# Ledger of designs, part 70: miniprotein binders against a2bj90

Target 1, 235 residues: a2bj90
Amino acid sequence: MSRSARRKTSALNTVLRVVEVFASIQGEGPFTGTYSVFVRLAGCNLRCPFCDTRYAWSLEAGKPLGVEELVEEIARYEPSLVVITGGEPLLQRHPLNSLVEGLESLGLRVQLETNGILPAPARDEQLWRVYHVVSPKDVPVRVPGAKLHPSWVDYARATGRAWFKFLVANEQHVREVAEYVAKLGIPRSRVYIMPLTPEKLDMKELLELHSRIASLAVKWRLNFSPRLHLLVQLP
Key: E = the ipSAE of ESMFold2; O = the ipSAE of OpenDDE; V2 = 0.75 times the mean of E and O plus 0.25 times the DockQ between their complexes.

## First folded at step 7 (miniprotein)

Design ll1 (at its last look DockQ between E and O 0.93; V2 from the best seeds 0.00; counts 0 for: pae E 2.6 > 1.5)
Fold by ESMFold2, look of step 7:
Structure ll1 (fold): chain B 235 residues (1-235), chain A 115 residues (1-115)
Amino acid sequence: as target 1 above (235 residues)
Amino acid sequence: SDELRELSDEVIDIAWEMAELIYEFRKTGDLELLKKFMELAEKLIKIAEEALKLAEEAGDEELIERIRELVKRIEKAMEAAKKALENPDDPEAIEEFYELALEVLRYLWKLIEKL
């Protein structure tokens, strides 16, 4: 087989380790409110104390699933958006590019969630055309091992297809985010602040936290991300 | 009060303008951006004088301290900008300006947090 034919055959037969596939509403970031299918990939290169998807940390938590089968399963939901999340999806970068190729062939819009430790897409990757919500974990929450790869800022400015989402609990955290994004050259139009929910909160507490962080977003001229799925009790 | 809120709005707008200006300077090395920095810095000093008067009337010791620390940082950064303009081929002068300009931003964020 030629290199082109081997690449196509390999891409169609590649395997992703998948924890779950389900339909819901995108509850966070610039696509909040969109009817979505979530594909949670196994494996993560961080162990965030506040992670609410710890069951996806190990690659062993994922079942092997062929890319063709996965595309077919996703398509049955007729989603308005496909959200690829995890763990850290870029740990499975090669088969992920194959998945994106399949989803693109069906005209499906794709959004990736990443902690930004691994580099932004290269121009020759299918992921180059995908929307990305990058959630750096080195500020304000300072997770050990977290460091945003600088290519994400360049990618965001060059393509307009990346946004940066930060977990914050209070105004000191928002100040730290402002300092961080200014230092890295992240334009504020690309920045979202989102409530950090480190413990079980009842609905009243959750709403109060949302209100407080939303008010801070307005004050600091930053975008606000809810955790809408928590407010409306969807997965 | 409404007066402090209006000043806070001006400070946050300048802070984000300054952040983008610093990024652009790092990217291009355009010396005109140093002159623009000094223009923003002079505007900040005027705002800081007004804010200091209001903070003194309110007896807000923490706000007074933050404003005074900000002014000190602005003055240092303006001097560094002048040195960089006088020595455009000196990488130490350029790097010192970057560090001090980011320090101004850090103190601006601290002021905004108080306000």
Scores: ipSAE 0.513, ipTM 0.819, lowest interface PAE 2.6, mean pLDDT 90
Fold by OpenDDE base, look of step 7:
Parts: sequence; C-alpha cells; structure tokens
Structure ll1 (fold): chain B 235 residues (1-235), chain A 115 residues (1-115)
Amino acid sequence: as target 1 above (235 residues)
Amino acid sequence: SDELRELSDEVIDIAWEMAELIYEFRKTGDLELLKKFMELAEKLIKIAEEALKLAEEAGDEELIERIRELVKRIEKAMEAAKKALENPDDPEAIEEFYELALEVLRYLWKLIEKL
C-alpha cells in the first residue's frame, strides 16, 4: 500500500461527523437516570416519521471532529456513561470503533443507540465491548427500509450487552412487539417498550401515556422505558 | 373475574416459555424440546378448559369461540410435534411443527390482548 493510501485510510478512521455533544441524564432504556454525555452523530439510513432528531439525518449536518479531540471533550464532563446516538451511529462504524477505544482507555462506559439495520459488532471490533440499545423500526410502526439484522439477536444472547427498545402507543403495538420478539428469539428480559410520544402532548397527557404503557409492560412481562428527559424537562 | 385474570397470567408465562423453547429447538434440533413443548401444550389445554368453563358461566360467546379455536390450534401443533419426533430426519415435518407452533403463539398473543 502506498503512503498516500495509508494516509487516506488513517484519516477516514479518525474523523466523526458530530451534530452535538451535551451532558444530561439518560432518559431511556436500561441506563435511565444515569448522568451521561450524549454524542449525536450525523447521518441516518432511515426517515422515521416520528423522529425527533430529523436535523441529524444528513451527514452534512455534522461537523467533522477528530476522535482524539472528541475523547478529550467527553472526558471533561466526567460522565458516568457516554451515549453514542444520532441518526444512525453505525454509518460511521470505523471512526466509531476508534472513539470507543479511546473512551474505554479512560475507563468510561459506553452505550450505543442504533436502529439495528446494520450488522451487530464482530468480536474483533471495539464496539463488541460496549452496551447497545437497539431500536428496531420495523415493529410496531413500519418504517420503509427498516429490518433488524439477525446478528443482533446472536449478539444479545452471546454477550448480554444488548437491549431492544420498541416504541408503542397501545396494547396492539405491545402484542405486535411480543409476536416479533418471540419469532426472532429475542430474550424477553432484554425487551423494553417505550411510549410513542406525538409531537404535541402536554405534561398531563404525557404522564397518562406513560402510566398506560407501564401497566401494559407489567401485563405482558416486558421492561418499561420512560422518556424521563421529557418528564423532567431535560435535553 | 379475578379467576380469569389469574388464568391469563398463567397463559402469558406459558406463551413466553413456549417462545423460548421453539427458538432453542430451531437452533439445536434437540428432540427433547419437542417433548417439553407437548408438556406445555397439555398444560395450556388444561388452562383453556378452565377458562372455557368461566366463559360459559359468564355467557361470553366471543371468548368461548376464541378458547375453542385455541385448543384446536394447540392440538394441531401437538400432532405436528409428534410427527416430527417420529420423523426427525424429515425437514418437512419439522417445518410443519414450526409453522403450527408459531400459529399457537400468535393466537395466544391475540387472546392476551383481549383479556
């Protein structure tokens, strides 16, 4: 390989397109309540109609940041967890593995948020070591082009470091989730249902929706994810 | 009734246990899992018979019909499981079991949604 080819491959593995970096509380999934730094990556392979981060869909919406610079920025917050989110973080898989390596070298815990369309981490990837919350977009609300990659089921069973979070609005959606996870062999203990929140809910409606979906989670023997950040008015 | 709710809780737990068993069988081909499926199916039939009595006492014709259809689907899946046990090298017998077992689960989830 020529010196030019090595420089191009090294440069591609060291830069992320980042929309925003901020500190808050993790509002969703198994790490709810954790003081976290959020890294929102740019670019998404979906166009979900219910997406609250549509501004992250384009890769051009992100600024190019070096992995080393980003590790230093994250470390300054002294987070209990680093949450990698965005559009779809795994679109930037190579530099993301380098980011994870840097963060883990500092002893920081990392959680990835993904739509699960792209393959799960392989054993040789740094991403293999981190936590994953997979949010399938094919059930209950079918987003065009969404299909869970089968390797996520295998990864969840092999590592215990993956959870599956589904957006639900009613009991029919919960049934559809139960049917889906049963068919795919997703372990029930790794399933979270979360309220699908329309754009225009007041606090009363939001609380009522949380109550209804939490009761359904108990009925169906599923885990419940709040949208805690919305309830406590954090970013 | 409180009794129907208790039966519903048992049905949910069995449905999840069946789901895991079907998955494990699909991965391993262990014929002992088919026997365990049949044991769970028999347990489910017993619960369905108790639920049927309660539904008949309540005069809930829709629930009666759903429970009867569930029993029929369970029995069909049990027959397919038996056939797969007798013909473990027949991929068609195994596939027929998977289809029918998944149909039982789909029906259980629909029943749970209504209970």
Scores: ipSAE 0.842, ipTM 0.921, lowest interface PAE 0.6, mean pLDDT 93
ESMFold2 (binder alone), look of step 7: mean pLDDT 83; pTM 0.824

Design ll2 (at its last look DockQ between E and O 0.01; V2 from the best seeds 0.00; counts 0 for: pae E 3.9 > 1.5, placed apart)
Fold by OpenDDE base, look of step 7:
Structure ll2 (fold): chain B 235 residues (1-235), chain A 115 residues (1-115)
Amino acid sequence: as target 1 above (235 residues)
Amino acid sequence: SDELRELSDEVIDIAWEMAELIYEFRKTGDLELLKKFMELAEKLIKIAEEALKLAEEAGDEELIERIRELVKRIEKAMEAAKKALENPDDPEAIEEFYELAWEVLKYLWELIEKL
């Protein structure tokens, strides 16, 4: 490979398309309540009808940021966790591995949020070391083109660094999740159910929905994820 | 009744144990897992028989019919497990067990949703 080809490949591996960077509390999954910096990456391989971040679907919605600059920006917040989210972060897999390397070098913990369509990290990737919350979009609400890549089950069993978060509205959805995780061999202890929140719930309706889904989580022996940020009115 | 709820809790726990057992068997082919499946199935039948008594005392005809159908599905899966144990080199016997074991789990989840 010519020196020019190496420079072009190195430049592509050092820039992320970023929609926003902000500090908040992690509202969802196993790290709920953690002071976190959120890095929302641009681009998604899905078009979920219930997506609350539709503005991140296009790669063009993100600004190009250098990995080094982004590491410095994140570090200034002194976060207890870095949450990499977006549309689908793994669409930017190469520069994302470089970002993780930079953040881990500072001793920062990293959590990735993914829809699980793309393959799980390989052992030689920096992404292998971080935490993953996988949100399948094929159950209970079937999004066209959503299918969990089987390597996520293997990754979860091998590392214990993956959890699976499902959006549910009722007990039928919880049953469908139970059937799905059983069939795929996803460990029950790694499953979270989370309220599917329609766009127009008031606080009373939101609390009632959380209560119902939490009770179902106990009944079905599943973990419950709140949408804590919505309950406490944080971003 | 509080007693039906306790039985339901046991059924949920067994269903998850069965799910893991079926997964492990699919990965390993370990015939001892088929024996463990049969043990869980026998335990489930016993719970179903207790639940059936309670449903009969309550006069819940729909629940009675569902429990009877559950027992029938469990027995069929146990027969398939036995056949697979006797014919471990027969891929059709193993596949028949998987199909019937999944039908049991599916029916258990549907029953739990209704309890």
Scores: ipSAE 0.829, ipTM 0.917, lowest interface PAE 0.6, mean pLDDT 93
Fold by ESMFold2, look of step 7:
Structure ll2 (fold): chain B 235 residues (1-235), chain A 115 residues (1-115)
Amino acid sequence: as target 1 above (235 residues)
Amino acid sequence: SDELRELSDEVIDIAWEMAELIYEFRKTGDLELLKKFMELAEKLIKIAEEALKLAEEAGDEELIERIRELVKRIEKAMEAAKKALENPDDPEAIEEFYELAWEVLKYLWELIEKL
């Protein structure tokens, strides 16, 4: 009996390890401000010291959920955007393509958040058709083990459905990002710089940091990404 | 320890190479990439055997079980790669390879965490 027949009988290839599903506002990147449902998948191939979702690092943090059940749960929220995040969601690539297929069949718009270590979608993957915000962790933040897969640049050029988001704390970091994206041929219109926020900022400090990074974005003609959910105190 | 850390670094390198091979195979259909995947899987099994020996010396029962389960998944992915190589026009064989190969990578990262 084929693996296709096992899929129709609720085989493991239709199951995702999910940490949480919740509604909120997309606070970062090109879709900032959009009413969204977040699907946080378990597992990550990095251990970034600045990660604010460390609880999603282990695959054991996720509960197994059937893709069909998950699609129905997401649809109940009537989201304007479905944000698939994690950990690193591409670690669950095969069932993730099944989830995307289900969401697409309902006309739901999907955005993936990825650290870009694993390759961009192939043309015949359902993930090819969704939006991606790629956050490389090898510049300027220099997380060990991070390396942007070059296919993401090709994908962004071919589809227009990928953006690159970088955590920065100061102008030296912005300069490093500018040099990096120029070397890779990533157009400025696809680049976001976002404040590298320590976990224990008060609101005044958070606003001051946003102001400084936003001013640098204007100076360097790059897009600015806030951490809007932090400013409005949403998850 | 240093021995487990060195094995972990080598596993990370292999995981990256496997992801590249899966991607390039999906992009090109080049059957030689399936053969290269099986070669990397054989290398990964040998590394897992070394890691298993170290885990047994440490008495780490949880790590022992994780490594054994990983080896079973690698063997299934190798069988799927061989089946796909022998039946390159069978889309179900090709999809089974993708399913099982990505499962190997998923559990490789979980194992790396425990090293």
Scores: ipSAE 0.369, ipTM 0.747, lowest interface PAE 3.9, mean pLDDT 88
ESMFold2 (binder alone), look of step 7: mean pLDDT 84; pTM 0.829

Design ll3 (at its last look DockQ between E and O 0.95; V2 from the best seeds 0.00; counts 0 for: pae E 2.0 > 1.5)
Fold by ESMFold2, look of step 7:
Structure ll3 (fold): chain B 235 residues (1-235), chain A 115 residues (1-115)
Amino acid sequence: as target 1 above (235 residues)
Amino acid sequence: SDELEELSDEVIDIAWEMADLIYEFRKTGDLELLKKFMELAEKLIKIAEEALKLAEEAGDEELIERIRELVKRIEKAMEAAKKALENPDDPEAIEEFIELALEVLEYLWKLIEKL
């Protein structure tokens, strides 16, 4: 079997449980503003009170899709970026690596969103070569059981392919993030702070919160992430 | 005041430089990093003394207390750095320095938040 045929055979042997596939703009982190296709995988190992995608918590929320079918669907959108999110995508690690292989074979750029509880990619995984935005949930918001796996810091330093994004509501939260990242050795150039948005903000309040957190990012020498999709009312 | 804000900017830059230095020392054990810590600590003490004068002029007793507490922590960490330099093969001296240096960072972040 040729390399291409062998790759397709491997993809046909794996299935992902997928909640939704849709096109939009990446609204957060280092790739903010990029035309993207989002692949939301089912299942999560956390129950964060501030989660805006609670419908993806259960594995049963996902429909089984073959990896090759999914690659073809994604490619039809002609995205500039493929964002793999969820729930927690690393709960489906094995077939996820197959999806990444298929996407990269087509030259598609991939970014993973993860809460960082499960280990960072090993060098022999396809996930090693993609970009990651890691959102630890143990600081400042302190979700029970949400401890960042230490391999993510090693991975970020070794590859330059990971960033760390923290939800903050005020300056005390920013100080707690600073203490946390300094203790773990996360370089500040890899750190984003992002507004922790209450469920029912109007647009003026949302903009004011963005402005306040952005000002704190400048003061504390950290990167700022908007929630751009909320500001422009996109999914 | 505007003078305190300018000193705050210097403190923030030193805090991040110190954070990087402490992490690299924990990873490598490179004793030259202890000397660099002493240099940063000396610079920070000078800035803290200037900030203390401004806080006293403003009558800001809480800021005065935070600055004095920070200086005490810096002096303890510098003493630990000297001890570690004199005893480079003593893991307890090394660990004591790391813990005290991280404590300096804790008080630096709290000072920055007040400023």
Scores: ipSAE 0.610, ipTM 0.852, lowest interface PAE 2.0, mean pLDDT 91
Fold by OpenDDE base, look of step 7:
Structure ll3 (fold): chain B 235 residues (1-235), chain A 115 residues (1-115)
Amino acid sequence: as target 1 above (235 residues)
Amino acid sequence: SDELEELSDEVIDIAWEMADLIYEFRKTGDLELLKKFMELAEKLIKIAEEALKLAEEAGDEELIERIRELVKRIEKAMEAAKKALENPDDPEAIEEFIELALEVLEYLWKLIEKL
């Protein structure tokens, strides 16, 4: 391989398409309440009807940003956690591994949010070391083209660094989650149920929905994820 | 009744234990897990028999029929577990057990949703 081919491949592996970078509180999953910098990556392999971030679906919605520049931008916030989210972050897997390497070199903790369609990290990837919140889109509300890649179950069991977050609206959805995780062998202790929130809920309705789903989480012996950012009116 | 809620809590805990057991068996093929399945199945039958009495006292015919169908599914899965223990080199016997055990779990979750 010529020196020119190596330079072109290295340059492509150092640029991310980024929609936004902002500081907030992690509102969801096992890190709820953590002061976090969110990195929203552009591009998604799904078109979920309930997606709150539809503006991130196109790769063109993101600006090209160098990994080094992005690490420096994140570090200025002195976050307790870096959350890599977006459409689907793993569509940018190669530069994302470089980003993780940069952030870990600064001692920053990293959490990835993914829909779990793409394979879990391999042992040789920097992504192997970080935390993952996988949000399957095949259960209970089936999104066309969504299927959890089996390697996420193996990754969760091997590392203990993955959790699975499911959007639920009622007890039938919670049952369907229980059936799904039991069949796949996802450990119950790694399962979170989270309220499926329609865009038109007022604060009273939102709180009532949280209460109902939290009670179901206790009944079904599952972890509960709030939508804390919605409750406290943060981004 | 408070007693049906207590029985429901026990059923949920057994269902999760059974789910972990079935997963481990599918990965390892450890025949001791079939014996553990039989022990869980026997506990579940006892709980179902207690729940059946309460459902009969309440006159809940739908619940009675669901509990009876659960017992029948458990017994069928136990027979398949026994057959797999007796024929550990028969992949069809093992697969039949796994299928029937997963069907028991699916039925348990549907019962729990209604309790």
Scores: ipSAE 0.827, ipTM 0.919, lowest interface PAE 0.6, mean pLDDT 93
ESMFold2 (binder alone), look of step 7: mean pLDDT 84; pTM 0.832

Design ll4 (at its last look DockQ between E and O 0.94; V2 from the best seeds 0.00; counts 0 for: pae E 2.4 > 1.5)
Fold by OpenDDE base, look of step 7:
Structure ll4 (fold): chain B 235 residues (1-235), chain A 115 residues (1-115)
Amino acid sequence: as target 1 above (235 residues)
Amino acid sequence: SDELEELSDEVIDIAWEMAELIYEFRKTGDLELLKKFMELAEKLIKIAEEALKLAEEAGDEELIERIRELVKRIEKAMEAAKKALENPDDPEAIEEFIELAYEVLRYLWKLIEKL
């Protein structure tokens, strides 16, 4: 490989398209309540009708940031967790591995949020070491083009560092999740159900929805994810 | 009734155990998992027979019909499990069992949704 080809490949692996970086509380999944820095990456391979971050769908919605600069920015917040989210973070897989390497070198814990369409981390990727919350978009609300990559089941079983979070509105959705996880062999202990929140709920309606879905989680022996940030009015 | 709710809780726990067992069997082909499936299936039949009595006492014809259909699906899956145990080198017998076992699970989940 020529010196020019090595420089082009190195430059492509060191820049992320970032929509926003902010500190808040992790509102969802196994790390609920954790003081976290959120890194919202630009670009998504889906167009979910219920997406609350539609502004992140285009890669052009993100600013190019160097991995080193981004590690320094994140570290200034002294987070208990770094949450990599966005559209679909794994669309930027190569520079994302470099980001994870940088963050782990500082002793920071990292959680990835992904739709699970792209393959799970391989053993040689830095992403193999981090936590993953996979949010399948093929069940219960089928998004066109959504299909969980099978390697996420294997990754979850091999590492114990993956959880699967499903958006549900009613008990039929919970049943459809149970059918799906049973068929795929997703361990029940790694399944979270979370309220599917319509765009216009007041706080009373939001609490009632949380209560109903939490009761269903207990009935179906599933973990419950709140939308804690919505309940406590944080970003 | 409180008793039907208790039986429902047992059914949910068995359904999840059965789901893991079917997955492990698909991955390993371990014939001992077929025997464990039959044990769970026999346990489900006993629970279904208890639930059937309660449904008959309550006069719930829809629930009676659903429980009877569940028993038939379990029995059919047990027959397929036995056939797979007797013919471990027959991939069609193994696939037939896996299909019928997932049909039992689908029916259990639909029953639980309605309880």
Scores: ipSAE 0.850, ipTM 0.926, lowest interface PAE 0.6, mean pLDDT 93
Fold by ESMFold2, look of step 7:
Structure ll4 (fold): chain B 235 residues (1-235), chain A 115 residues (1-115)
Amino acid sequence: as target 1 above (235 residues)
Amino acid sequence: SDELEELSDEVIDIAWEMAELIYEFRKTGDLELLKKFMELAEKLIKIAEEALKLAEEAGDEELIERIRELVKRIEKAMEAAKKALENPDDPEAIEEFIELAYEVLRYLWKLIEKL
């Protein structure tokens, strides 16, 4: 490949639109409690009424960053986990695969957060080897345009590297989740239920909601996810 | 109350076991899974009969209704399982079983929610 073609290919494969990069604790899902660096990518294919990161909806909200530069920035934090989130990170799939390659070359563990509308990773993608927390938005609350791509269930069963997380407010929501995952063939060991927190809860109300949803998780034999960062007041 | 809690635990365990079994049958067509489904269904009917007696003693009309609806679905699914075993090459018999088996799960989740 000529020097001009290599430069052009590198530029096309190395840019992500990034809203923010910050260190915190992973507060949700199977890696709860892990010292993490969060990379929030711009753009989303949904407009969820309960979204707490609306500022990432537009691709224009992100600034272009080179993948090499981003890897160096992330590495300076010395994270135990790199969490790629957004908006919807899979909207930037090609340069995202380049980022994952760079992070894995440094031995960094990577987790992706996705709404599952776009397909699960193919075997020849760098994303195939990372961990995924999939949050379908068509149950229990149906968001227009949300539909879990069926490849995520196949991927989870084949690799063991995906989990499914659902926001629930009450037991009726938990029943709806149970019915949904049973129909799709998602094993209960891969399912998390997490409190759907209204805005403006005080700490006592937040703890009470966590207690109720955790009790339901035990009753229904499902995994419980806190929103730990809210409980400990971290970003 | 303690008796209902123990029955609830058994019902929940059976529900998840059935969910995995129905999915595996849908993917593989293994006829031994039909026999296992019938074994689980028979166990579930015994638990449902015990739960019904407790619900009647408590006068809990909503629980009684949910148990009766569940039993109806179990009986239909067991009949469909027997038909599928007798006609293993009939795709309509196989699909009927699968649909009725998922209906059992729907009513089982409704019972669990009440328990």
Scores: ipSAE 0.533, ipTM 0.838, lowest interface PAE 2.4, mean pLDDT 90
ESMFold2 (binder alone), look of step 7: mean pLDDT 85; pTM 0.836

Design ll5 (at its last look DockQ between E and O 0.95; V2 from the best seeds 0.00; counts 0 for: pae E 4.0 > 1.5)
Fold by ESMFold2, look of step 7:
Structure ll5 (fold): chain B 235 residues (1-235), chain A 115 residues (1-115)
Amino acid sequence: as target 1 above (235 residues)
Amino acid sequence: SDELRELSDEVIDIAWEMAELIWEFRKTGDLELLKKFMELAEKLIKIAEEALKLAEEAGDEELIERIRELVKRIEKAMEAAKKALENPDDPEAIEEFYELALEVIQYLWKLIEKL
């Protein structure tokens, strides 16, 4: 092996179970509109009834890929952002830290999507330095087994690299989010509300829902997240 | 009414200011934040009195009840803040204030939802 390969063997020699890698637009949260490479990791610790990526729930749905090869594949897309998602990516935490190390060594910006059940990164993890969009599923949608780990709030306030995104369908949900974030100490500047979209909405209904939730975001002084990829019909 | 909606803008800004203040108090234990809470609470009581007059003029019984309940919560939280200032080494007094202050914020959110 070359000196570069040997030097990085420990960081890039692990395997991730990957469902898919594809280029698209980040349609949600603070980086909405950024063309991105999505890496969907297999495995999830929740079974949300509204999940639109059920095919990623099982760890066995993932193809084993070496981290070094995955970094090279991602880099060929020349992305402005690498979005690591899934299932729940933190179920594969150790090889995920290796992937992040490889991506950062190439200067690629990384964002993680997580349901926040597992703890926030420690200072000595490569994940400490990436951006995180945390989507708690215990409020307002109340998915069984969901509970935001309190370390995410501390992490967000200490680093400024985490935001919290909540699925809402109506104003009662928005009030519940406001109560929840106030109690947990999540500053409203870090909070996004996003439409909870039933699977069978047509485009007119989807636009009407976006309009209603956006108006609520303004009223309640919260950030609004679209589901832009649905509106523009991208993967 | 339009007047109630204008008061609502001021109320929601104060609610978020209180939420941040309560978090800071929980983090630091800084008793000066209790004095700031009382200042915001007095401002809210004056806004609530104006909103109550408007709700009475409109005959909106549900809004009247919500505003009166909010005022009761604010007064309890202010009393707890005074008790905590008088007993700064009493963890029960500090925790009581924190719980009552959060209740004020929750009732502000319920008021905002109806407006």
Scores: ipSAE 0.339, ipTM 0.737, lowest interface PAE 4.0, mean pLDDT 89
Fold by OpenDDE base, look of step 7:
Structure ll5 (fold): chain B 235 residues (1-235), chain A 115 residues (1-115)
Amino acid sequence: as target 1 above (235 residues)
Amino acid sequence: SDELRELSDEVIDIAWEMAELIWEFRKTGDLELLKKFMELAEKLIKIAEEALKLAEEAGDEELIERIRELVKRIEKAMEAAKKALENPDDPEAIEEFYELALEVIQYLWKLIEKL
C-alpha cells in the first residue's frame, strides 16, 4: 500500500461527523437517570416520520471532528456514561470504533443507540465491549427500509450488553412487539417498551401516556422506558 | 372477574415460556424440548377449560368461542409435536410444529389483548 493510501485510510478512521455534544441525564432505556454526555452523530439510513432529530439525517449536518479532540471534549464533562446517538451512529462504524477505544482507555462507560439495521459488532471491534440499545423501526410502526439485522439477537444473548427498545402508542403495539420478540427469539428481559410521543403533547397528556404504557408493560411482563428528559424538561 | 385476571396472568407467563422453548428447540433440535412443550400445552388446556367455565357463567359468547379456538390450536400443535418426536429426521415435521406452536403463542397474545 502506498503512503498516500495509508494516509487516506488513517484519516477516514479518525474523523467523525458530529451534530452536537452536550451533557444531560439519560432519559431512556436501562441507563435512565444516568448523568451522560451525548454525542449526536450525523447521517441516518432511515427517515422515520416520528423522528425528533430530523436535523441529524444528513451527513452534512455534522461537523468533522477528530476522535482525539472529541475524546478530550467528552472527558471534560466527567460523565458517568457516554451516549453515542444521532441519526444512525453505525454509519460511521470505523471512526466510531476508534472513539470507543479512546473513551474506554479513560475508563468511561459507553452506550450506543442504534436502529439495528446494520450488523451488530463483531468480537474484534471495540464496539463489542460497549452497551447497546437497539431501537427496531420495523415494529410496531413500520418505517420503510427498516429491518433488524439478526446478529443483534445473537449479540444480546452472547454478551448481555444489548437491549431492545420499541416505540408503542397502545396495547395493539405492545402485542405486536410481543409477537415480534417471540418470533425472533429476543430475550424478554432485554425488551423495553417506550411511549411513542407525538410532537404536540402537553405535560398532562405526556404523563397520562406514560402511565398507560407503563401499565401495559406490567401487564405484558415487559420493561418500561420513560422519556424522562421530556418529563423533567432536560435536553 | 378477578379470577379471569389471575388466569390471564398465568397465560401470559406460559406464553413467554413457550416462546423461549420454541426458540431453543429451533436452535438446538433437542427433542426433550418438544416434551416440555407438550407439558406446557397440557397446562394451558387446563387453564383454558377453567377460563371457559368462567366465560360460560358470564355469558360471554365471544370469549367462549375464542377459548374454544385456542384449545383447538393447542391440540393441533401438540399433534405436530408428537409427529416431530416420532420423525426427528423429517424437517417438514419439525417446521410444521414450529409454525403451529408460534400460531398458538400469537393467538394467546391476541386473547390477552382482549382480556
Scores: ipSAE 0.690, ipTM 0.865, lowest interface PAE 0.8, mean pLDDT 92
ESMFold2 (binder alone), look of step 7: mean pLDDT 83; pTM 0.817

